# VHH binders against CTO1 family protein C17G9.12c, part 1

Every score and structure here is a prediction.

Target 1, 274 residues: CTO1 family protein C17G9.12c, of Schizosaccharomyces pombe (q9uue0)
Amino acid sequence: MLYIVDFDETITTYDTIHLLAEAVNKPEEWSVISDKYWQEYLAWREALPHSTTLTSYLPLLGGSRYLEEASIKRIEKSQYFSGLSEGALDNIVQLITLRAGFVEFINALVPDLRVSKTIFHVLSVNWSARVIEQTLLHHTDLTADLLCVHANDFDFDTSTNTTNGRILARNASSLLMNSTDKVREFRRIVQTDAVSSPLNVVYIGDSPTDFGCLQISPISILMRSNQKYYDILSRFEDVQLVDISEFPVQKAVPGKKIIYTCSDWCAIQKAFLA
Below, numbering starts at 1 at the first letter of every chain, in headers, positions and changes, except where a header shows other numbers; antibody chains are not in Kabat numbers.
F is the ipSAE of ESMFold2-Fast. E and O are both the ipSAE of ESMFold2, at different seeds. Each is the mean of both directions, binder to target and target to binder. V2 is 0.75 times the mean of E and O plus 0.25 times the DockQ between their complexes.
[cut] stands for letters that were removed.
Atom coordinates printed by the task and the answers are left out, and those that the model quotes come from them; centres of patches stay.

## First folded at step 1 (VHH)

Design e01 (framework vhh_enristomig)
Fold by ESMFold2-Fast, scan of step 1:
Structure e01 (fold): chain B 274 residues (1-274), chain A 121 residues (1-121)
Amino acid sequence: as target 1 above (274 residues)
Amino acid sequence: EVQLLESGGGEVQPGGSLRLSCAASGFTFSSYAISWYRQAPGKQREWVSTIYSGGSTNYAESVKGRFTISRDNAKNTLYLQMSSLRAEDTAVYYCAKDRGYSYGLRPFDYWGQGTLVTVKP
C-alpha cells in the first residue's frame, strides 16, 4: 500500500502554519500579512464562476497560484521569519496535537514500512518540512530512515543557524502552494514509489488544496476537519461521499468519484488494518 | 463549526473597569491562539491583545498596562479585563480565533458578533 497524506488538519487537529508565525512573536506584523492574504483570497473566491462538478472546479482552484506566490514574496520581503532558529522550530512540535488514532495507525505500519511492503509519504503546502519531520519523530515510532516528507522549507543561514526568511521548495522546481502543485507532486511520488497496481494508492486530505489529489487517487479519504469543505464536495454532481465504515464500495455509481469520509484515524485503521 | 460569542459590554465612566468574555465552541480551544480586536465608529478594526496556546500574551501599545487577557481552557472561554478605561476605548469588541495563514477556504464563523463598550462621562 502507498499512503500519501496531507499534514495540517489531516494528521494534526489544527493548521500549524500559524504556530510558525507565533514562534516569531510579532502578532501586529503577522496580522497585517495574514489580513492582506485573506483580503486577496476572499476577493478571488467571490469572483469564481459557479461549478457543478469537481472536474470543472479544479482548474479554477489552480488560478489562486498568483496570489499565493505574491503573499510568500511579501513575507520574504518583510523578512518576517528572518532570525528564526532550528531550535525554535523544534519547540513548535510541543504545541502540535495529533488527530485521534494517528499514532496507533502509523505505529502499526512501521513493520511493513521497514520491509517496503507499505510506503508512507506526507505531502503538504506547509512552510516547514522540519516541523513536520520532528512532529513525526517525536510522536511516533517512525525513524529518520522511514521519513518521506514533501513540503516547503525555510532557508537556513549556516553562519547563524537561523533562517534568512526565505521559503524554498525542497525537492521540486517550484513551491507547493495549491491543489495543482500537490497533484504534480502526487504524480511524481506515484511514478517513483508506486507498488505494482494503482489500486494500492491511498490519498488522505481535508481541504481544497487536497481536492485534486482526492479526485485522481484510486482510493481517496476526506478527513472531516471542516464541515464547509464537506459541503463543497457534497454539492458536486461527479462526487459521491461515503463514510469509511462502508469501505470498500463494490460498485461505483457511473460518472461519480467515490471519496470516503472519516473524522479520525481510528476509522481508517479499522477499514484498512483490521 | 467555529463559534465565538462575546459578552460583558456596556456603559462605563472614564477610569472604570469592565470584563469581557468570549465563549468558544467547534474547535479544540486549548490548542489555538485567541485574540481580541475592536472597531470604533468610523474606524477600521484594530488588534487589541492575543493569548497563545502556551499562555504567553501580547498587547497593543495603546492598551498595555491597562488591559489583561486570560483564558480558561476548561470552560473554553477567553477574557479581557479592562481597567482605567478612556473615551478612546469606546468600540465594539470582537473575539477572534487567529486566522491561520493557509491555502484553504476560510471558515464562515471566524469572528464573533461583538460586544459594545461605551465609555461616557
Scores: ipSAE 0.013, ipTM 0.298, lowest interface PAE 7.9, mean pLDDT 84

Design e02 (framework vhh_enristomig)
Fold by ESMFold2-Fast, scan of step 1:
Structure e02 (fold): chain B 274 residues (1-274), chain A 123 residues (1-123)
Amino acid sequence: as target 1 above (274 residues)
Amino acid sequence: EVQLLESGGGEVQPGGSLRLSCAASGFTFSDYAISWYRQAPGKQREWVSTITSGGSTNYAESVKGRFTISRDNAKNTLYLQMSSLRAEDTAVYYCARDLEYYDSWGSEYFDYWGQGTLVTVKP
């Protein structure tokens, strides 16, 4: 089995990007940055045409990349994250809580990971691959040699142990900002992996940045972090949402992509490791 | 303090109409997208409609053509005009301030919800 999994709100109970901003402890500066992004995103969303299928929605969703790039460049220009230390990142790791069943699921996988019978990748638009890696190492039996994390990361000066505030891609061909970027990386992972059968690929995610991967993965699981995302997917004519307790569905409706749904990793473990 | 207060629910016969209102306070109403959600007895919460700060609208397929969402920024009020009501429209209706538009960027997943208003469609 090849697992490719989102981090924020899929593995974690809450989004952790805001914890990065809070670690800097400059809420007035952050509100200026976030308000500017919010205004630009709402204006973009307002102009977006209606879509009745996931297939037609995905190209439109990719159109936000210009706004996301502009936001990252404003963050870098402001030097908001400049001077953030490794100790501050350690504090973030201590604040992160994981979804029920995740630790048990990963720990059960470790023997198969060691012999490459199963492979586990994290694919995230998060700005700190280091926080993701530290979280996994702290909470699970994963060792550094078994970590496969594809995300963004701060540009870290090893001599000072602080960031210069720039955000760079890590284990990815370019910055991971949206669904289109995640699809590109998903395809790269599948192409280079030891697993040769497409029927052995599982994507797990929770939000619009995951929608492209959920569409193309042989097996797709939506972690129900937010009812809004479930509702968006349920409105698409080419999507069929099925509770994971019904896995595997034997008769798919022609023209519809089955996406299995769950609220925690206990349900995933029952479906795949029982 | 952010507050959302729904009103206008009640009992109606199939084919009837109701107008729901949501009064907002504690934030700059005109800057946010606001949505209607509903929860029917024994079912999961369901998205119904959204109106953006600029006035663009979107609807769940089950209500498209029957419901109309609108806003009055001067009154800080959201409306849902419901027509051709069906038994399956019976639910508690909630309005919510949308924070999920930051999601491609790592937003905080927090919605301000009202207390709801019950709509019952009785034959």
Scores: ipSAE 0.005, ipTM 0.230, lowest interface PAE 10.5, mean pLDDT 84

Design e03 (framework vhh_enristomig)
Fold by ESMFold2-Fast, scan of step 1:
Structure e03 (fold): chain B 274 residues (1-274), chain A 122 residues (1-122)
Amino acid sequence: as target 1 above (274 residues)
Amino acid sequence: EVQLLESGGGEVQPGGSLRLSCAASGSIFSINAISWYRQAPGKQREWVSTITSGGSTNYAESVKGRFTISRDNAKNTLYLQMSSLRAEDTAVYYCAAKPGYWSLTPREFDYWGQGTLVTVKP
């Protein structure tokens, strides 16, 4: 099986991007950055037309790319993350809490990962691929050779082992900012890691940046981190939400994409690994 | 999962005072900063004031010296004491929690209240 999974609030219990900002410990500077982004995001979101299908909603989500780029450019220009050390990122790893059942699930997969019977990828809009990698290494039986993390990452100065403040794509064709970017990378992963059967692809995510991947994956799982995201998907005419306890549904309703739902990895393990 | 509920709005005369409250149903220990925003008829929402979990405060220039933000962590409640009210302070006031600073997938409406109307009538 090929697993492609979101990190923040899918593997972790809470979004971890704020921990990166807190590690720098410049709250007045961060407030300016976050407030500007929030004002721009709210204005964009309030202007979004109503959509009755996931298919029509996805192109609208892509329209956020410009404000995401502008925000990252402001962060880089301010040099907010400049001087952030590997040690500071290691401290962030210690603060990260994982969703129930994740460690048990991934540890059970390791023997099959070692022989390439199963492949596990993380696909995230997070700004630190390093934090994702170190979190997986710290908490699970995954070794460095089994890590496949697609995310953004800070540009490290190799002489000082600190960031220069720039944010770059890591193991991705371009910066990962929204649903459209994640779909592009999902397709690249699927094409590169040829599965013996194309039907054995599972995408797991929790939020609008995952919606495109949830639509196109043969098997799609929504981690219920937030009731509003469930509600948005449930109202689309071309989506059918099914509790993962009913996996696999033998026959889909014509014209509807089945997206399985769960609240933790214990449910996923029961459905797939028993 | 944190729910915010504003109260304390109403009608006041120019120069008057009013105290707004925002009650959080979940733990505010997981929230780095809680803010007051306002939206006047036909205008965009504007930031009014922020207080961090540590008690640090910041204010928009238009309200500095007139408004005071405070929080009671034990009661999971945020306050905005407004004094020297002006006609231009007429707005629906919202409290908003930042779940972990800026995010590429912001969750601002998970942590927004429904608002409380403040009308400053001459």
Scores: ipSAE 0.013, ipTM 0.331, lowest interface PAE 7.7, mean pLDDT 84

Design e04 (framework vhh_enristomig)
Fold by ESMFold2-Fast, scan of step 1:
Structure e04 (fold): chain B 274 residues (1-274), chain A 120 residues (1-120)
Amino acid sequence: as target 1 above (274 residues)
Amino acid sequence: EVQLLESGGGEVQPGGSLRLSCAASGFTFSRYAISWYRQAPGKQREWVSTIHSGGSTNYAESVKGRFTISRDNAKNTLYLQMSSLRAEDTAVYYCATEGYDFLSGPYDYWGQGTLVTVKP
């Protein structure tokens, strides 16, 4: 089995952007950055045409890329994260809480991960691959050699162990900002791991940045972090949402992508692991 | 675990006023932009107003000058002060926090809604 999994609100109970920004402790400067991005995002959202299929919706989601690039460039130019230490990022780990059943699920996988019978990847638009890695190491039986995290990361000066404020792709071909970027990396991971070993692929995510991967993955699981995202997917004519307790579906509806749904990792463990 | 709970709706006469509240929990309220939306019977959901983390505000043209959005970060509460209410303001009003979070991607949390009826 090849698992490719979103981090924020799929593995964690809450998003973590505020924790990264708070570690810098410049709330007035962050307010300027975040407010400008939100103003641009709101204008973009209001201009979006209606979509009746996931297939037609995905290109519209990709249209936000210019907003995301502009925001990252503003953050880098301001040097907002410049001077932030690895230790300050590690302290954030203590504030992160994980969804029910995740630790048990991962710990059950570890023996198979060690012999490459199962492979587990995290694929995230998060800006700190370090925070993701430290969160997994702190809470689970995963060891550094078993970590496969694809995300963004801060550019650290090795002599000072502080950032220069730049955000770089980490274990990815380019910056991860939206659904289109996640699909690019999903395809790269599958090409590398599934071709060398014929594993079934499972994508797990919770939000629109995951929708592209949910559409193309052989097995797709929506973590119900937010009822609204369930509602969006349920309206698409080319999507069939099925509670994971019914996995695997015996009678597929032609023309529809099956996306299994769950509220925690206990349900995933029951469906996939003994 | 993010929760938004609206209150303050009810029936009013044209020209009247109402104050809606939205109690938020499960996230760092002061760091996020929060919006009001409404959905009138038989119509599409409509954006009404947004207040950003820094306090700047935006309004739909139809409510500008009549509605005022505000927030109390100490109480994790969003408000919508509505005045000079019209029949066309009749709708279920929703509190929402929407945006694009670089860590988790787009987010879209909504409350249950509170009904406002302006009796024509």
Scores: ipSAE 0.000, ipTM 0.201, lowest interface PAE 13.0, mean pLDDT 85

Design e05 (framework vhh_enristomig)
Fold by ESMFold2-Fast, scan of step 1:
Structure e05 (fold): chain B 274 residues (1-274), chain A 121 residues (1-121)
Amino acid sequence: as target 1 above (274 residues)
Amino acid sequence: EVQLLESGGGEVQPGGSLRLSCAASGFTVSSNYISWYRQAPGKQREWVSTISSGGSTNYAESVKGRFTISRDNAKNTLYLQMSSLRAEDTAVYYCARVWGLDYTSHAFDIWGQGTLVTVKP
């Protein structure tokens, strides 16, 4: 099996980007940055046309890239994250809580990961690949040689072990900002690993940055982090949401993409690991 | 100084009503995306409702038709009107200002301290 999995609210119980901002401990500066993004985001959101299919919705989601890019550039210009240490990022790991069953699921996979019978990738728009990596190392039996994390990361000065405040792509062709970027990296991962071994591909995510990957993956799982995202997908004429307890569906409805739903990793383990 | 402060919680009978308030200082509620969350004993924090800068509202399925989110721009205050309260609504209620870096990923940059709602059996 080839697993490609979102991090925030899929592996974790809550989004972790706010913990990165809090680690800097400059709440007034962060408020200015966040207020600007929210004004732009809400204006963009309210201007979105209605869509009856996931296929037509996905190009509209791609239109957010300029907002995400502008936000990252503002953060870099302000040098908000400049001087943040590796140790401060590692301390964030203590504040992260994982969804039920995730640790058990990963630990059960480790023997197959070591012999490349199963492959596990994390694909995230998060700004700290380090926080993702340290979270996996701290909570699970994964070792550094088994980590496959595709995300953004801070630009560290190796001589001081602090960031210069820039955000760079890590193990990805460019910065990961939206659904379109995640689809590009998903295709690259699948092409690379599928050439090496014929594995079934599973994408697991929770939010619209995952919608493109959920549409194209052979097996797609929506982690129900937010009822709103379930509601959005349920209204699309080309989507069929099915509780993972019914995996695999014996007969698909023609013209509809089956996306399985679950609330935790215990259900995933039961469906895929017997 | 930017902060959120919740009030209005208390003990109520099943089927009763309560109105929660969330007073904001240091920023304007009408320019921001603000949500109500709740956390019941032994459970994870869950989203309840959101109001956008444009006034659009969204609700968790479990509270639709029973809860109403609103704001008073002059008082810079957010409200959650709760009706037909059930034992399962017992929780500490928080208001939060949400920051996101993609269309749908949200992080919380300002949290209130919470207000306890107990629906007495």
Scores: ipSAE 0.005, ipTM 0.244, lowest interface PAE 10.5, mean pLDDT 84

Design e06 (framework vhh_enristomig)
Fold by ESMFold2-Fast, scan of step 1:
Structure e06 (fold): chain B 274 residues (1-274), chain A 119 residues (1-119)
Amino acid sequence: as target 1 above (274 residues)
Amino acid sequence: EVQLLESGGGEVQPGGSLRLSCAASGFTFSTYAISWYRQAPGKQREWVSTIYTGGSTNYAESVKGRFTISRDNAKNTLYLQMSSLRAEDTAVYYCAKEPRWLSYGMDVWGQGTLVTVKP
């Protein structure tokens, strides 16, 4: 089995990007940066045309990339994250809580991961691959040699052990900001791992940045972090949402992509590991 | 636990005014952008207005100039002053805590308060 999994609100109970900003402890500066992004993002979202299919909706989601890119450039120009230490980022791990069943699920996979019978990748738009890696190492039986994290990361100065404020792609061809970027990396991962070791591919995610991967993965699981995202997918004529307890669906509806739904990793473990 | 509780809805005639309130608890109110959304019968929820942590505001084109969003951080309360109300403003109004970054959806929704504009 090849698992490719979102981090924020899929593995974690809450979005963790805000914890990165809080680690800097400059809330007035952050409010200016955050306010500008949200003003632009909400205006973009309001202007989105109505879509009746996931297929037609995905190109529209790609249109947000210029907003995310502009925001990251503003963050870098302000040097907001400049001077942030690895230790400060590691302290964030203590504030992160994981979804029910995740630790048990991943620990059950470790023996198969060690012999490459199963492969597990994290694919995230998060700005700190380090925080993702440290979270996995702290909470699970995963060791550094088993970590496959594709995300963004801060540009660290090795002499000072602090960031220069830049945000760079880590284990990805370019910055990961939206659904289109995630699809690009999903295809690269599958091409690398499925060709050398043919496996069923499972994508697990929770939000619109995951929608492209959910559409193209052979097996797709929506973690129900937010009712709004479920509602968006449920309206698409080319999507069929099915509780994971019904996995595998024996008779698919022609023209519809089956996306399985669950609220925690206990349900995933029952479907795949027992 | 994060809670949002809307109030102030009711029946009003066209051209009238109403003030909605949203009482927040369970999070540091001053550090989040907070929005008003509405859902008319048989329609999708639509965004109405947002107030950001720095006090800047944004409005849907349909309500611009008629509605004013404001916040009182000391009271953990969000307000929506609605004036020149139209029949098309009839909806259940929801308060929502916006996620801090890189999310396309709402973080937390309140229970809603019904506004009915009768012709």
Scores: ipSAE 0.012, ipTM 0.353, lowest interface PAE 8.3, mean pLDDT 86

Design e07 (framework vhh_enristomig)
Fold by ESMFold2-Fast, scan of step 1:
Structure e07 (fold): chain B 274 residues (1-274), chain A 121 residues (1-121)
Amino acid sequence: as target 1 above (274 residues)
Amino acid sequence: EVQLLESGGGEVQPGGSLRLSCAASGFTFDDYAISWYRQAPGKQREWVSTISSGGDTNYAESVKGRFTISRDNAKNTLYLQMSSLRAEDTAVYYCARHLYSSRGFYYMDVWGQGTLVTVKP
C-alpha cells in the first residue's frame, strides 16, 4: 500500500499553522496578515460559479493560486518569521494533538515500511516540514530514514539556527499552496513509488486543498474535520460519500467517485490492517 | 449581530478552580472553532486553548492537565474549566471565533469583551 496523507486536521486534531504564528508571539501583526488573506479568500470564494460536479469545481479552486502566492510574499516581506529558531519550532510539537488511532495505525505500519511493502508520505500545504517531521518522530515509531514529508519549510541559516523568514518548497517541485499543487506532487509520488513497486494508493485528507487528490486517488478517504467540507462534497453529482465501515464497496456507481469517510484513524486501521 | 460574551471570572486562591463561560449569538455556533486567549497585565495576548467544530481540543503547554475546554452546542456556549490555578494564570480571558480557509490560514474575526481572573493568596 502507498499512503499519501494530509497533515493539518487529518493527522492533527486542529490546524497547526496558527502555532507557527504563535511561536513568533506577535498576535497583532499576525492578525493583520491573516485578516488580509481571509478578506481576499472570502471575496474569491463568493465570486466562484456554482458547480454541480467535483470535476468542474477543481479548476475553479485552482484559480486561487494568485491569492496564496500574494499572501506568502506579504509574510516574507514583513519578515514575520525571520529570526525564529529551530528550537522554537520544535517546542510547537508539544502543543500538537493527534487524531485518535493515528499513532497506533502508523506504528502498525512500521515493520512493512522498513521492507518497503508499504510506503507512507505526508503531503501538506503547511509552512514547516520540520514541525511535521518532529511531530512524527516524537509521537510514533517512525525513524528519520522512513520519513517522506512533502511540504513547505522555512529557509534556515544553519550557522545561527534561525530562519531568514523565507518560505521554500521542501521535497516538492514548487510551493504547495492549493489543491492543484497537491495533485501535481501526488502524481509525482505515485509515478516514482507505485510504478517502481506497484501498490494500491490511498489518499487521506480533510479539506478543499485535498479535493483534487481525493478525486484522482484509487482509494480516497475524507477525514471529517469540518461538516462544511463534507457538505460541499455531498452536493457534487460525481461524488459518492461512503462511511469507511463499508469498505470496500463491491460495485462503484457509474460516473461517481467513491470517497470513504471517517472521523478517526481507528476506522482506517480496521478497514486496511484487520 | 455576531457576538461572544465571557463570564465566570473572579478572585480565587492558588490551587483553586473557576469555570469560565462564553455565550455566542448571531451565528451558527456549531460550525466554528472557538478559542480561549488571555492577557496578563503588561503582556501580549496569549493563546490558551481551542476546541474545533467537531469537538477536538488543543491546549497551550502552560495549561495542559489543569484546564479543560468544552462546548455545549445546544446552548451556544463555550466553557473553560480551570483547576490548580497559579498566580501566573491571573489575566483577562477572552473567547474568539476562528474563521479559517481550506488552506489552514485562520482569522479571529470576533472577540469577546473579556472576563478577569485574579489568583491571589
Scores: ipSAE 0.011, ipTM 0.370, lowest interface PAE 8.8, mean pLDDT 86

Design e08 (framework vhh_enristomig)
Fold by ESMFold2-Fast, scan of step 1:
Structure e08 (fold): chain B 274 residues (1-274), chain A 122 residues (1-122)
Amino acid sequence: as target 1 above (274 residues)
Amino acid sequence: EVQLLESGGGEVQPGGSLRLSCAASGFTFSNYAISWYRQAPGKQREWVSTINSGGSTNYAESVKGRFTISRDNAKNTLYLQMSSLRAEDTAVYYCAAETYYGSWHPQDFDYWGQGTLVTVKP
């Protein structure tokens, strides 16, 4: 089995990017940065045409990349994250809460991961691959040699052990900002592992940045972190949402992509590891 | 706790008027863009209007010139003044707020109210 999994709100209970901003301890400066991005995002979304299918919606989601780029460039120009230490990022791990059943699910996978019977990748638009890695190491039986994290990361100055404020891709071909970027890396991961060992592929995510991967993965699971994302997918004519307790569905509706749904990792473990 | 509570719906004859209200609590109302959506029986939810934090407004083509969105930041309240109502305007009307809680990923309609029913009948 090849698992490719989103981090924020899929593995974690809450989005963790705000914890990165809080670690800098400049709340007034951060509010200016975040408010500017949000205003630009709203203007972009208000201009979007209506979509009745996931297939037509995905290209529209890709169109937001210029907003994400502009936002990251503003952050870099402001030097907001400049001077942040690795230790400060590691302290964030203590504030992160994981979804029910995740630790048990991963710990059950470790024996199969060690013999390459199962492969587990994290694929995230988060800005700190370090925080993702430290979270997994702190909470689970995963060891560093079993970590496969594809995300963004801060550019650390080796002499000072602090960030220079830049955000760079880590274990990815370019910065991970939206659904289109995640699809690109999903395909790269699948091609690499499929050549060496044919495995069933499972994508697990919760939000619009995951929608492209949910569409193309052989097995797709929507973690119901937020009811509105379920509602959005449920309205698409080419999507069929099915509770994971019914996995695997015997007969799919022609022309519809089955996306299984769950609210925690206990249901995933029951469906795949029992 | 973030809450949105719609009110002002009811039965009205074609050509009539209604004013909907949405009372907001649990967040700094003045900093957020807030929208009206509606869902007619058997149809998907559709966007009606948005007012941003600066007071700029946008409208769906089907309601432009007939509906007016406004906000009162002192009362944490959003309004939708509806005039020249048609049978096609019959729907449950929802207030939706986009809360950006410091995450770089914008939340796509974080909070929805429970809705208020508008019935346009002869």
Scores: ipSAE 0.006, ipTM 0.215, lowest interface PAE 9.7, mean pLDDT 84

Design e09 (framework vhh_enristomig)
Fold by ESMFold2-Fast, scan of step 1:
Structure e09 (fold): chain B 274 residues (1-274), chain A 121 residues (1-121)
Amino acid sequence: as target 1 above (274 residues)
Amino acid sequence: EVQLLESGGGEVQPGGSLRLSCAASGFTFSSYEISWYRQAPGKQREWVSTIYSGGRTNYAESVKGRFTISRDNAKNTLYLQMSSLRAEDTAVYYCATLKGYYDIRTGFQHWGQGTLVTVKP
């Protein structure tokens, strides 16, 4: 099995990007940065055409990339994250809580990961691959040699072990900002691992940045972190949402993409690790 | 639908105390971090304090040692005990579930209506 999994609100109980901002401890500056992004995002969303299918919705979601890129450039220009240490990032790991069943699921996979019978990748738009890696190492039986994290990361100065405030791609061809970027990286991962080993591919995610991967993965699981995201997918004529307890569906409806749904990793373990 | 309702604000003299409450509904309160923010007249909104699901707390430097954040998971309620109040603490106080950055890549953030705290001589 080849697992490609989102991090924020899929592995974790809540978003961790705000913890990166709060580690800097300049909330007044952060509110200016985040409020400007939200103002621009809401204006973009208000102008968005309605879509009856996920297939037509995905290119529209990709259209926000210029806003996301502009926001990251503003963060870099402000130097908001400049001077943040690796130790400060590691400290926030203790503030991160994981979804029920995740540790047990991963620990059960480790023997198969060690012999490459199963492969596990994290694919995230998060700005700190380090925080993702440290979270996995701290909470699970994963060792550094088994970590496959594709995300963004801060540009560290090796001599000081602090960031210069720049955000760079890590184990990805370019910055990971939205659904289109995640699809590009998903395809690269699958081409490398699934071609060399004919494994079933499972994508697990929770939000619109995952929608493209959920559309194209052979097996797709929506972690129900937010009712709004479930509701968006449920309205698409080319999507069929099915509780993971019914996996695998024997009679697929022609023209519809089955996306399985769950609220925790215990349900995934029951479906896949029999 | 996530709802947050703040209460407990009012007028108080310098050096006084107030306890703010935030009643939460529409989500599994015990599983989320909850924060207090405030906005003084003519100023940017600022973070005051956060309490995590495990009970860990963080505070802005300006309120450290004077304010205490707590939660009652059985009542789905967040509290902010404010002591040694100063004129500069005058603001509308808001609770929020998450401080997400991007709607499409991060978690949600919901703000309540706020509760006004006025510290008057």
Scores: ipSAE 0.015, ipTM 0.266, lowest interface PAE 7.4, mean pLDDT 85

